# VH-VL binders against PH domain leucine-rich repeat-containing protein phosphatase 2 (PHLPP2), part 27

Target 1, 249 residues: PH domain leucine-rich repeat-containing protein phosphatase 2 (PHLPP2), of Homo sapiens (Human) (q6zvd8r785to1033)
Amino acid sequence: SHGLAEMAGQRNKLCVSALAMDSFAEGVGAVYGMFDGDRNEELPRLLQCTMADVLLEEVQQSTNDTVFMANTFLVSHRKLGMAGQKLGSSALLCYIRPDTADPASSFSLTVANVGTCQAVLCRGGKPVPLSKVFSLEQDPEEAQRVKDQKAIITEDNKVNGVTCCTRMLGCTYLYPWILPKPHISSTPLTIQDELLILGNKALWEHLSYTEAVNAVRHVQDPLAAAKKLCTLAQSYGCQDNVGAMVVYL
Key: E = the ipSAE of ESMFold2; O = the ipSAE of OpenDDE; V2 = 0.75 times the mean of E and O plus 0.25 times the DockQ between their complexes.

## First folded at step 19 (VH-VL; framework fv_adalimumab_6cr1)

Design f02 (from e01 with heavy chain A104S E105M; at its last fold request DockQ between E and O 0.91; V2 from the best seeds 0.83)
Fold by OpenDDE, fold request of step 21:
Structure f02 (fold): chain C 249 residues (1-249), chain A 120 residues (1-120), chain B 107 residues (1-107)
Amino acid sequence: as target 1 above (249 residues)
Amino acid sequence: EVQLVESGGGLVQPGRSLRLSCAASGFTFSSYAMHWVRQAPGKGLEWVSVISDNSGHIYYADSVEGRFTISRDNAKNSLYLQMNSLRAEDTAVYYCARDRMEWSMYFDYWGQGTLVTVSS
Amino acid sequence: DIQMTQSPSSLSASVGDRVTITCRASRDINNYLAWYQQKPGKAPKLLIYYASTLQSGVPSRFSGSGSGTDFTLTISSLQPEDVATYYCQQYDSYPYTFGQGTKVEIK
């Protein structure tokens, strides 16, 4: 089961969207996603509508977690078409499926992301981050990469004044500074795994992983949990769009 | 069966131009990004250029930017590389290569290559 | 640019031997790593992609492993037809670079 909360804050529009399918791939698995367009609401909505279908096709073609997930992002990137030329979005996908490789685990979790959306697993009451933040501020190697490629970094720490992200879906006009290549991680799920938190940049800027886990691990209703996270972020001064999804495992 | 066949290589003097061609068959050419990769004699591999399926995205290595032009004719299942202002360091076997998937930038099929020799 | 460094530059082994080639990236390439085989006078052939996925039609004696910056190509039992130069390639970020190659010969 899952709960989702999205709050616009003081902004006039909501540029965060989410994907939640508790039953996926003929009921064999589940897929969850979060998308953040920062200032555009178009790409997050497009990705919300398309990425699950793409994933479904790719998992049918390959059993390798890295392969089908990487392809999912690249195909989705391509499908953005003209909209993806100038607009971009952070993207996070979490895919839970039966684990056929490890007899000790019933299910496996594969997480892939570009941009600044992150997934955190609560394992034994402790947070386990499963994403890589692709921003100029958070990834020195990526920052150096774009500098080496002679990108213009503005005073507000944005690539060509457009985005702080070094990897996104879309923004093809800023290739090769901004890349669509996701970070991918996979982990077997165990009895110690309690829940999964998906959040956008605004959420994680205001809540630590530990604080987020502690806030929701004893909440019975996942929707209430998600709302609690967003409300908590707002109480700490979050004025931007904030999104949180809590998946009970 | 996927086939890529390069042609157009030869001996040229520095400063001259040469146009390479690659004939593709055995797959839907118009659905794939295509690349040129070169290999100097006795040396390693160097990526040269890429063109997307509909030519909407084109990129070059710094070493050839401004001198080489990649293009394609999907109706003819053909890839081209126009090489201008050739230099001695451009001497290499030039391979046509298929991208496994647009934006992936690794190559699942290669041609046998065509030799370009730039010498005075 | 990401530098790809292979080790060793060359090796000679006997038929049936286990052969290991290493590729090191100058930074984390997020497992966007491919291995190619190039036999003398021939074009490169894709062996491994995404660091450890075997390309269709490639013998199972070939395998890839590693993550982050360090990757390995392994031939579990070297065969005469495996005489070639092997290249790693990163496709994490532009420009897309190759290792300098490892020449594998049979004693």
Scores: ipSAE 0.947, ipTM 0.966, lowest interface PAE 0.5, mean pLDDT 96
Fold by ESMFold2, look of step 19:
Structure f02 (fold): chain C 249 residues (1-249), chain A 120 residues (1-120), chain B 107 residues (1-107)
Amino acid sequence: as target 1 above (249 residues)
Amino acid sequence: EVQLVESGGGLVQPGRSLRLSCAASGFTFSSYAMHWVRQAPGKGLEWVSVISDNSGHIYYADSVEGRFTISRDNAKNSLYLQMNSLRAEDTAVYYCARDRMEWSMYFDYWGQGTLVTVSS
Amino acid sequence: DIQMTQSPSSLSASVGDRVTITCRASRDINNYLAWYQQKPGKAPKLLIYYASTLQSGVPSRFSGSGSGTDFTLTISSLQPEDVATYYCQQYDSYPYTFGQGTKVEIK
């Protein structure tokens, strides 16, 4: 089961969208996603509507988690078409499936992301981050790549004055400075794996991984848990769009 | 059966121009991104350029930008490379290569190559 | 630019030997690594993509492993038809670059 909370804060638009299917691909798996368009609501909503269908097609073509997740992101990027020319979105996708090839584990979790949305797994009470933050300030190697490719880094630390992200779905006019290739990680799930937290940039700017896990670890209602995360971020000063999803494993 | 056949290579003096062609068959050419990749004699591989399926995205290696122009004609299943202001260091076998999308960048099929020699 | 460094630059081995070729990236490329085989006088051919996925029609004696910065191509039992130069290629980030090649010969 899952719970989702999204709060606009002091902004008049909600540019965070989420995808949650506890029963995916005829009930054999589950998919969860979070998308943050920063200042646009269009791309997150388009990804929310399309990425599960793309994933369904790609998992039928390959059993390799890196292959089908990478292709899901690239096909979804292409399907944005003109809408994704000048607009972009952070994208985070989590896929849980039965793992019949591993007798020590009954499920596998695969996490893929571009941008700054993050997934954190609670394993034995301890946070395990499963995503990479693709930003100029948090990824020096990506920042150096963008500089080497002669992008303009403005005074506010943005690529061509547009985004702090070095990878996104969309923003195709800024290719190859902004890339659509996701970071992908996989882990088998065991009984030690309690829950999964998805959050946008604003959530993780105000909560540490440990704070987030501790805040929700013993909350039985995942909707209440997700709301607690957003409320805590706001109590710590968050005024931007904030989104949180809590998935119980 | 996917096939890619390059043509148009030859001997040319520095500063001159040459146009390469790549004829595609056995797949839906208009659904794929296409690349040029070159290999100097006795040396390794170097990516040269990419063009998306609809020509909406075109990129070049720094070594050829401003001198080479990639293009395609989807009605004729053909890829082209116009090479201007040729230099001795452009001497190489030029391969066309297929890519699922212009962002995948691994090449599942290659042509046989065509040799370009730039020599005084 | 991401530099891709292959080792060894050349090797000779007997038919049936296990052959290992390594490729090291100058920064983390996740699993975005391909291996190509180029036989003498022929075009390159894709063997492996996403570091470990075997291309259709490639013999099962070929395998790939690794992630991040260190990758390996293995030929479990070298055959005479495997005489070729092998190239790795990263496709994590632009500009997309190749290793310098590893030439494999039969003793």
Scores: ipSAE 0.756, ipTM 0.875, lowest interface PAE 1.4, mean pLDDT 91
ESMFold2 (binder alone), look of step 19: mean pLDDT 93; pTM 0.926
OpenDDE, look of step 19: ipSAE 0.923; ipTM 0.958
ESMFold2, look of step 20: ipSAE 0.747; ipTM 0.874
ESMFold2 (binder alone), look of step 20: mean pLDDT 93; pTM 0.932
OpenDDE, look of step 20: ipSAE 0.925; ipTM 0.958
ESMFold2, fold request of step 21: ipSAE 0.652, 0.632, 0.572; ipTM 0.843, 0.836, 0.823
ESMFold2 (binder alone), fold request of step 21: mean pLDDT 92, 93, 93; pTM 0.924, 0.927, 0.926
OpenDDE, fold request of step 21: ipSAE 0.946, 0.946; ipTM 0.965, 0.966

Design f03 (from e01 with heavy chain A104P E105D; at its last look DockQ between E and O 0.81; V2 from the best seeds 0.00; counts 0 for: pae E 2.9 > 2)
Fold by OpenDDE, look of step 19:
Structure f03 (fold): chain C 249 residues (1-249), chain A 120 residues (1-120), chain B 107 residues (1-107)
Amino acid sequence: as target 1 above (249 residues)
Amino acid sequence: EVQLVESGGGLVQPGRSLRLSCAASGFTFSSYAMHWVRQAPGKGLEWVSVISDNSGHIYYADSVEGRFTISRDNAKNSLYLQMNSLRAEDTAVYYCARDRMEWPDYFDYWGQGTLVTVSS
Amino acid sequence: DIQMTQSPSSLSASVGDRVTITCRASRDINNYLAWYQQKPGKAPKLLIYYASTLQSGVPSRFSGSGSGTDFTLTISSLQPEDVATYYCQQYDSYPYTFGQGTKVEIK
């Protein structure tokens, strides 16, 4: 089961969207996602509507979690470019499927992301981050990469004045500075795994992983949990769009 | 069967130009990004350049930037490398390699290569 | 640029031996790593992609492992036909870069 909360904050529009399918790939798995377009509301909604279909096709082509996730992002990115989309979005996908590699585990969790959305697993009451933040501020290696590639970094710390993210979906005209290649992690799920939290940049800027886990691990309703996270972020001064999804495992 | 056949290599003096070609068959050429990779005699592999399926994305290694031009003709199933201002260090076997997909990634098929020798 | 460092540069082993080649990237390459085999006088051949996925048609004695910056190519039982130079390659970001190669010979 899952709960989702999205709040616009002080903005007049919502540029965060989410994907939640408790039954995916003919019921053999589940997929959850979060998309953040920062100030663009179009592309996150588009990805919400399309990215699961791409994933479904790719999981049918390969059983390797790294392969089908990488392909999902690359194909999605390509499609955006072909459609003439100039917008960009952070993208996070969490895919839960039966584990065929580890007989001791019933299910496996694969997480892939570009941009600034993050997934955190609550394992034994402790947070386990499963994502990588691809921004000039948070990833010095990526910052160096784009500099080496002679990108223009503006005073407001954006690649060519467009985005602070070095990896994202969209902005195809900024290749090869902006890449669609995601960070991918995979872990068998165990009885110690309690829940999964998906959040956008604004959420994690205001809540630590530990605080988020502690806030929701004893909440019975996942929707209430998601709302609590967003409300908590706002209480700490979050004025931007904030999104949170809590998946009970 | 996927086939890549390079041609155009030979002996040339420094400062001169040479144009390499790669003839592709056995697959839908227009659906794949293509690469050039070279190997100096007795040395390792060096990535040279990439061109996406529709030529929308092109990138070069620093060592050849400004001197080499990668292009493709999808109607002729052909990949090209125009090499200008050739230097002795450009001496190598040049391979065309197919990307695994239309968007640049890793190489799944290679040609047999064509030898370019730059010498006075 | 991302530097790829292979170890060792060369090795000699007996038929049936377990052979291990390592590749280290100068930064995290997010498992976007491929291994190639090049036999003398021939073009390179893809063996492994995404660090651990075996290319179709490649013998199962070949395997890839590792993550982040450290990767390994393993030949579980070296065969005479495996005499070649092996290269790792990152395709995380441009410019794509190769390791210097590992020459594998039979004693």
Scores: ipSAE 0.715, ipTM 0.897, lowest interface PAE 1.0, mean pLDDT 95
Fold by ESMFold2, look of step 19:
Structure f03 (fold): chain C 249 residues (1-249), chain A 120 residues (1-120), chain B 107 residues (1-107)
Amino acid sequence: as target 1 above (249 residues)
Amino acid sequence: EVQLVESGGGLVQPGRSLRLSCAASGFTFSSYAMHWVRQAPGKGLEWVSVISDNSGHIYYADSVEGRFTISRDNAKNSLYLQMNSLRAEDTAVYYCARDRMEWPDYFDYWGQGTLVTVSS
Amino acid sequence: DIQMTQSPSSLSASVGDRVTITCRASRDINNYLAWYQQKPGKAPKLLIYYASTLQSGVPSRFSGSGSGTDFTLTISSLQPEDVATYYCQQYDSYPYTFGQGTKVEIK
């Protein structure tokens, strides 16, 4: 089961969206996603509406999780067309499926992301980050790549004054500085794996991984857990769009 | 069945130009990004350039930026490399390579290469 | 630019030996690493993509492993037809870069 909370805060638009399907691909898997357009609501909603269908096609073509996740991001990036020329979105996608290759584990989790939305797994009570933060601040090697490619980094630490991210879906006019190639990680799930938290940039700016895990471990209702995360971020001063999803495993 | 055939290599003096072609067959050329990769005699591989399926996204290695131009003609199933202001260090076998997707990723098929020799 | 460092530069081994070639990236490239085989006088041929996935038609004695910055190509039982130079290549970000190559010989 899952719970999702999205709060606009002091903003007049909600530029965060999410995707959750506890039963996916004829009931053989589950998919969860989070998208953050920063100041645009168009691209997150387009990805919310389309990305599960793209994943469905790709899992039918390959059983290799790196292959179908990479393809899903590339195809989704391409399908944005002109809508994705000047606009971009962080994208995070989590796919859980039966793992027939590991008799000690019945399921596997594959996480792919561009941008600053993050997935954190609670394993044995401890947070395990499964995503990479593609930002100028948090990834100095990506920041150096963008500088070496002679991008304009404005004083507010943004690529061409547009985004702090070095990877996103869309923003094709900032190619090759902003890339759609995701970070992909896979892990077998075991009984030690309690829950998965998806959150946008604003959530993780206000909560540590440990705080987030501890806040939701003993909450029975996943919707209440997701709301608790967003409310906690707001109590710490978050005024931006904040989104959280809690998936109990 | 996938075939990539390079042509247009030869001996040329420094400062001159040469145009390489790559004829593609056995696959839907317009659905794939394409690359040029070169190998100096007895040396390793060096990536040169990429072009997306619709030519909307192009990137060059620093060593050739401003001198080489990659292009494609999807109606003719052909990839091109216009090489201007050639230098001795451009001497290499030039391969065209098919990306596995319409956007750049890894190379799944390579041509046999065409030799470019730049000497005076 | 991402530097790719292969080790060793060359090796000589007997038929049936287990051969290991390593490749180190100067930064995290996740799983965006390919291995190519180039026989003398021929174009390179794809062996492994996404660090560990065998290309169709490649013998199962070849395997790849690693992620992040450290990667390994293994030939579990070297065969005479495996005489070649092997290259790793990152495709995480531009410019795409190759290791310097590892020449594998028999005897």
Scores: ipSAE 0.544, ipTM 0.833, lowest interface PAE 2.9, mean pLDDT 90
ESMFold2 (binder alone), look of step 19: mean pLDDT 93; pTM 0.937

Design f04 (from e01 with heavy chain M101L; at its last look DockQ between E and O 0.83; V2 from the best seeds 0.81)
Fold by ESMFold2, look of step 19:
Structure f04 (fold): chain C 249 residues (1-249), chain A 120 residues (1-120), chain B 107 residues (1-107)
Amino acid sequence: as target 1 above (249 residues)
Amino acid sequence: EVQLVESGGGLVQPGRSLRLSCAASGFTFSSYAMHWVRQAPGKGLEWVSVISDNSGHIYYADSVEGRFTISRDNAKNSLYLQMNSLRAEDTAVYYCARDRLEWAEYFDYWGQGTLVTVSS
Amino acid sequence: DIQMTQSPSSLSASVGDRVTITCRASRDINNYLAWYQQKPGKAPKLLIYYASTLQSGVPSRFSGSGSGTDFTLTISSLQPEDVATYYCQQYDSYPYTFGQGTKVEIK
C-alpha cells in the first residue's frame, strides 16, 4: 500500500506528479514514481501517463534491472519529443519485483533517477538513500563536468540560467550539459525494510532523511504519513510545490 | 543482417576536404542515432560525432568541431561526414556505428571502416 | 573529459588461461561501460554493455564486472580466436571516451 500527498504551496501550478501501481505486470510487482517539472506541469504529466507502459515493454526485453531501468528512462526521454525540447523534468522510478535469485520468496527494489527527486528506504528504522541528487550544488563531479563542457553557470547556480539539475528527462536543447542517463541502484528487500519514501527537491530541502523516517515510521495510514511529510516541510518554511509518497513494504 | 558500409576515404592534402558516406541496410535506419568513430593507425578509438534519428541533435568531438559536418538522408539509408580543413592528425580509419538506442551511446554495430590519409 | 585507463597495454597467455583486463574511469560512471573486441584488420565488435551484460552471440567465457570507477573484462578460458585488442568505453557522459586498448596474444 501507498499514500501520496502533493501540495502547491505558494505556487499557482502543481508541477509535481506521481505514479503508483501497487500491482504491476501480472500483479507480481509494483511501480512508484515521482516527477517534478519545476515550472512546467506538462512533462511530469506526460511521464506519469507513459513511463509505466515503457517499463512494461522494457522488462519483456531484459531480465537485468540496470538494463531495463536505464532503457526505460532513455525511451521515455525520446518519447517526450518536441514537448521535451525546451522543458524538462526530474524523474524518479522505483520498481519492486520478485528477487531474480529466488523469485518465489523475496523481492528486490531497483531505483533509477535523474534530477533531484529522491527515494529513501527505511531499513531497521534507519534511512537508506537509494538515489543520487543530480544538481550543481549537491554533485561536485557533475558540476565539474558541466563547467568543463563550457556551460554558462549563472550567479543563481543554474545551467545557462535554466536549471540547477545536471540530469533530467527532456531539456534536450541543453544536451550535453543536461543528460537523461539515470543513476540506478538495486537492493534485495528483507523483513528489516519497513517503508519507502519518495519526495521531490522541496521535501528534502526541508527534511533530513532521519526526520522523514522518524515522522512516518509509526504512522499506520500511508496517506496520513505522506501528508505529514508535506505539512512538516511547509512548517519549516517550504513555499514551493512539495510532494511525498510513502510506500509500506 | 545489419550492414554498415563506409566509402569515400582516400589520400588527401592538408587543408582540403573529403566526404565520407555510410550505407545502412538490414534495419530501420530512420529509428537510430548514428555515430562516426575513428582510429588513427596503430592507435585507439576516438568518438567523432553523433546525429539523432531526425537530425535534430548533432554533436562533435572538440578535435573536429567547426571543420566536420555530420548529416543523414533517411530516404537513402545513408550517413555522411563532410570533413573540411583536414589536418595530418585526422588520418584514421573512420567507422560508422549504430547507437543501440537513441541516447544510449554505446555501439552495437560497426562498419568495416574507410581509411583517410592526410599527407602533404 | 572522462579518461579511461586500461591495463595492461598487452598480454600474452596460453590457451585455456584465465585472462583479466582492467579499466579505470576518472570519475564515477555508474554502470555505463562497454567492452569491444577488435581483431586485426577488422572493425570493433560489442562484447559487453552496462558493465556486465553479454551482447547476443558472445561466448559465455567472456564476462564483465565492476561499477563506479573500476571495471574488469575476464576471459575464463582463452581460445585461439580471442586474439584481439580489447577496448573499454564509457558512455555516461559526452564526450564518450575509450580506453587505449589491451592487446591479447597466445604464447
Scores: ipSAE 0.682, ipTM 0.861, lowest interface PAE 1.8, mean pLDDT 90
Fold by OpenDDE, look of step 19:
Structure f04 (fold): chain C 249 residues (1-249), chain A 120 residues (1-120), chain B 107 residues (1-107)
Amino acid sequence: as target 1 above (249 residues)
Amino acid sequence: EVQLVESGGGLVQPGRSLRLSCAASGFTFSSYAMHWVRQAPGKGLEWVSVISDNSGHIYYADSVEGRFTISRDNAKNSLYLQMNSLRAEDTAVYYCARDRLEWAEYFDYWGQGTLVTVSS
Amino acid sequence: DIQMTQSPSSLSASVGDRVTITCRASRDINNYLAWYQQKPGKAPKLLIYYASTLQSGVPSRFSGSGSGTDFTLTISSLQPEDVATYYCQQYDSYPYTFGQGTKVEIK
């Protein structure tokens, strides 16, 4: 089961969208996602509507978690470019499926992301981050990469004045500074795994992983949990769009 | 069956030009990014250039930037490399290689290569 | 640019031996790593991609492992037909770069 909360904050529009399918790939798995377009509403909504279809096609082509996730992002990126989409979005996908590699595990979780959305697993009451933040501020190696590639970094710390992210979906015209290649992690799920939290940049800027986990571990309703996270972020001064999804495992 | 066949290699003097071709068959050529990779005699592999399926993205290694031009003719299932201002260090076997997926940039199929020798 | 460093540069082993080749990237390449086999006088052949995924048609004695900056190609039981030079390649970011190669011979 899952709960989703999205709050616009002081903004007049919502540029965060989410994907939740408790039943995916003929009921053998589940897919959860979060998309953050920062200032644009269009691309997050588009990805919400299209990303799962691409994933479904790719999981039918490969049983390898890294392969079908990587391809999902690349194919999605390509389709955006072909459609002439010039906007960009952070993208996070979590795919839960029966584990075919480890007979001792019932399910496996694969997480892939570009941009600034993150997934955190609560394992034994402790947070386990499963994502990588691809921004100039948070990734020195990526910052150096784009500099080496002679990108223009503006005073407001944006690549060519467009985005702080070094990897995202869309903005195909900014290749090779902006890459569609996601960070991918996979882990078997165990009895110690309690829940999964998906959040956008605004959420994680205001809540630590530990605080987020502690806030929701004892909440019975995942929707209430998601709302609590967003409300908590706002209480700490979050004025931007904030999104949280809590998946009970 | 996927096939890539390079041609156009040969002996040329420094400063001269040469044009390589790669004929593709056995797949939808227009759906794949294509690369040139070269290998100096007895040396390792060096990525040279890439061109996307619709030629929208083109990039070169620093060593050839400004001298080499990659292009493609999707109607002819052909990839090209125009090499100008050739240098001795450009001596190598030149391979055309297919990108498995656009923006993946690993190579699942290679041609047999064509030898370019730049010598006075 | 991302530098790829292979070790060793060359090795000689007996038929049936376990062979290990390592590749180190100068930064985290997020598992966007491929391994190629090149036999003398032939074009390179893809063996492994995404660090550990075996290319179709490649014998199961080949395997890839590692993450971040350190990667390994393993031949569980070296065969005579495995005599070749092996290359790693990162495809995390432009420009794409190869290791210097590892020459594998049979004793």
Scores: ipSAE 0.921, ipTM 0.959, lowest interface PAE 0.5, mean pLDDT 96
ESMFold2 (binder alone), look of step 19: mean pLDDT 93; pTM 0.940

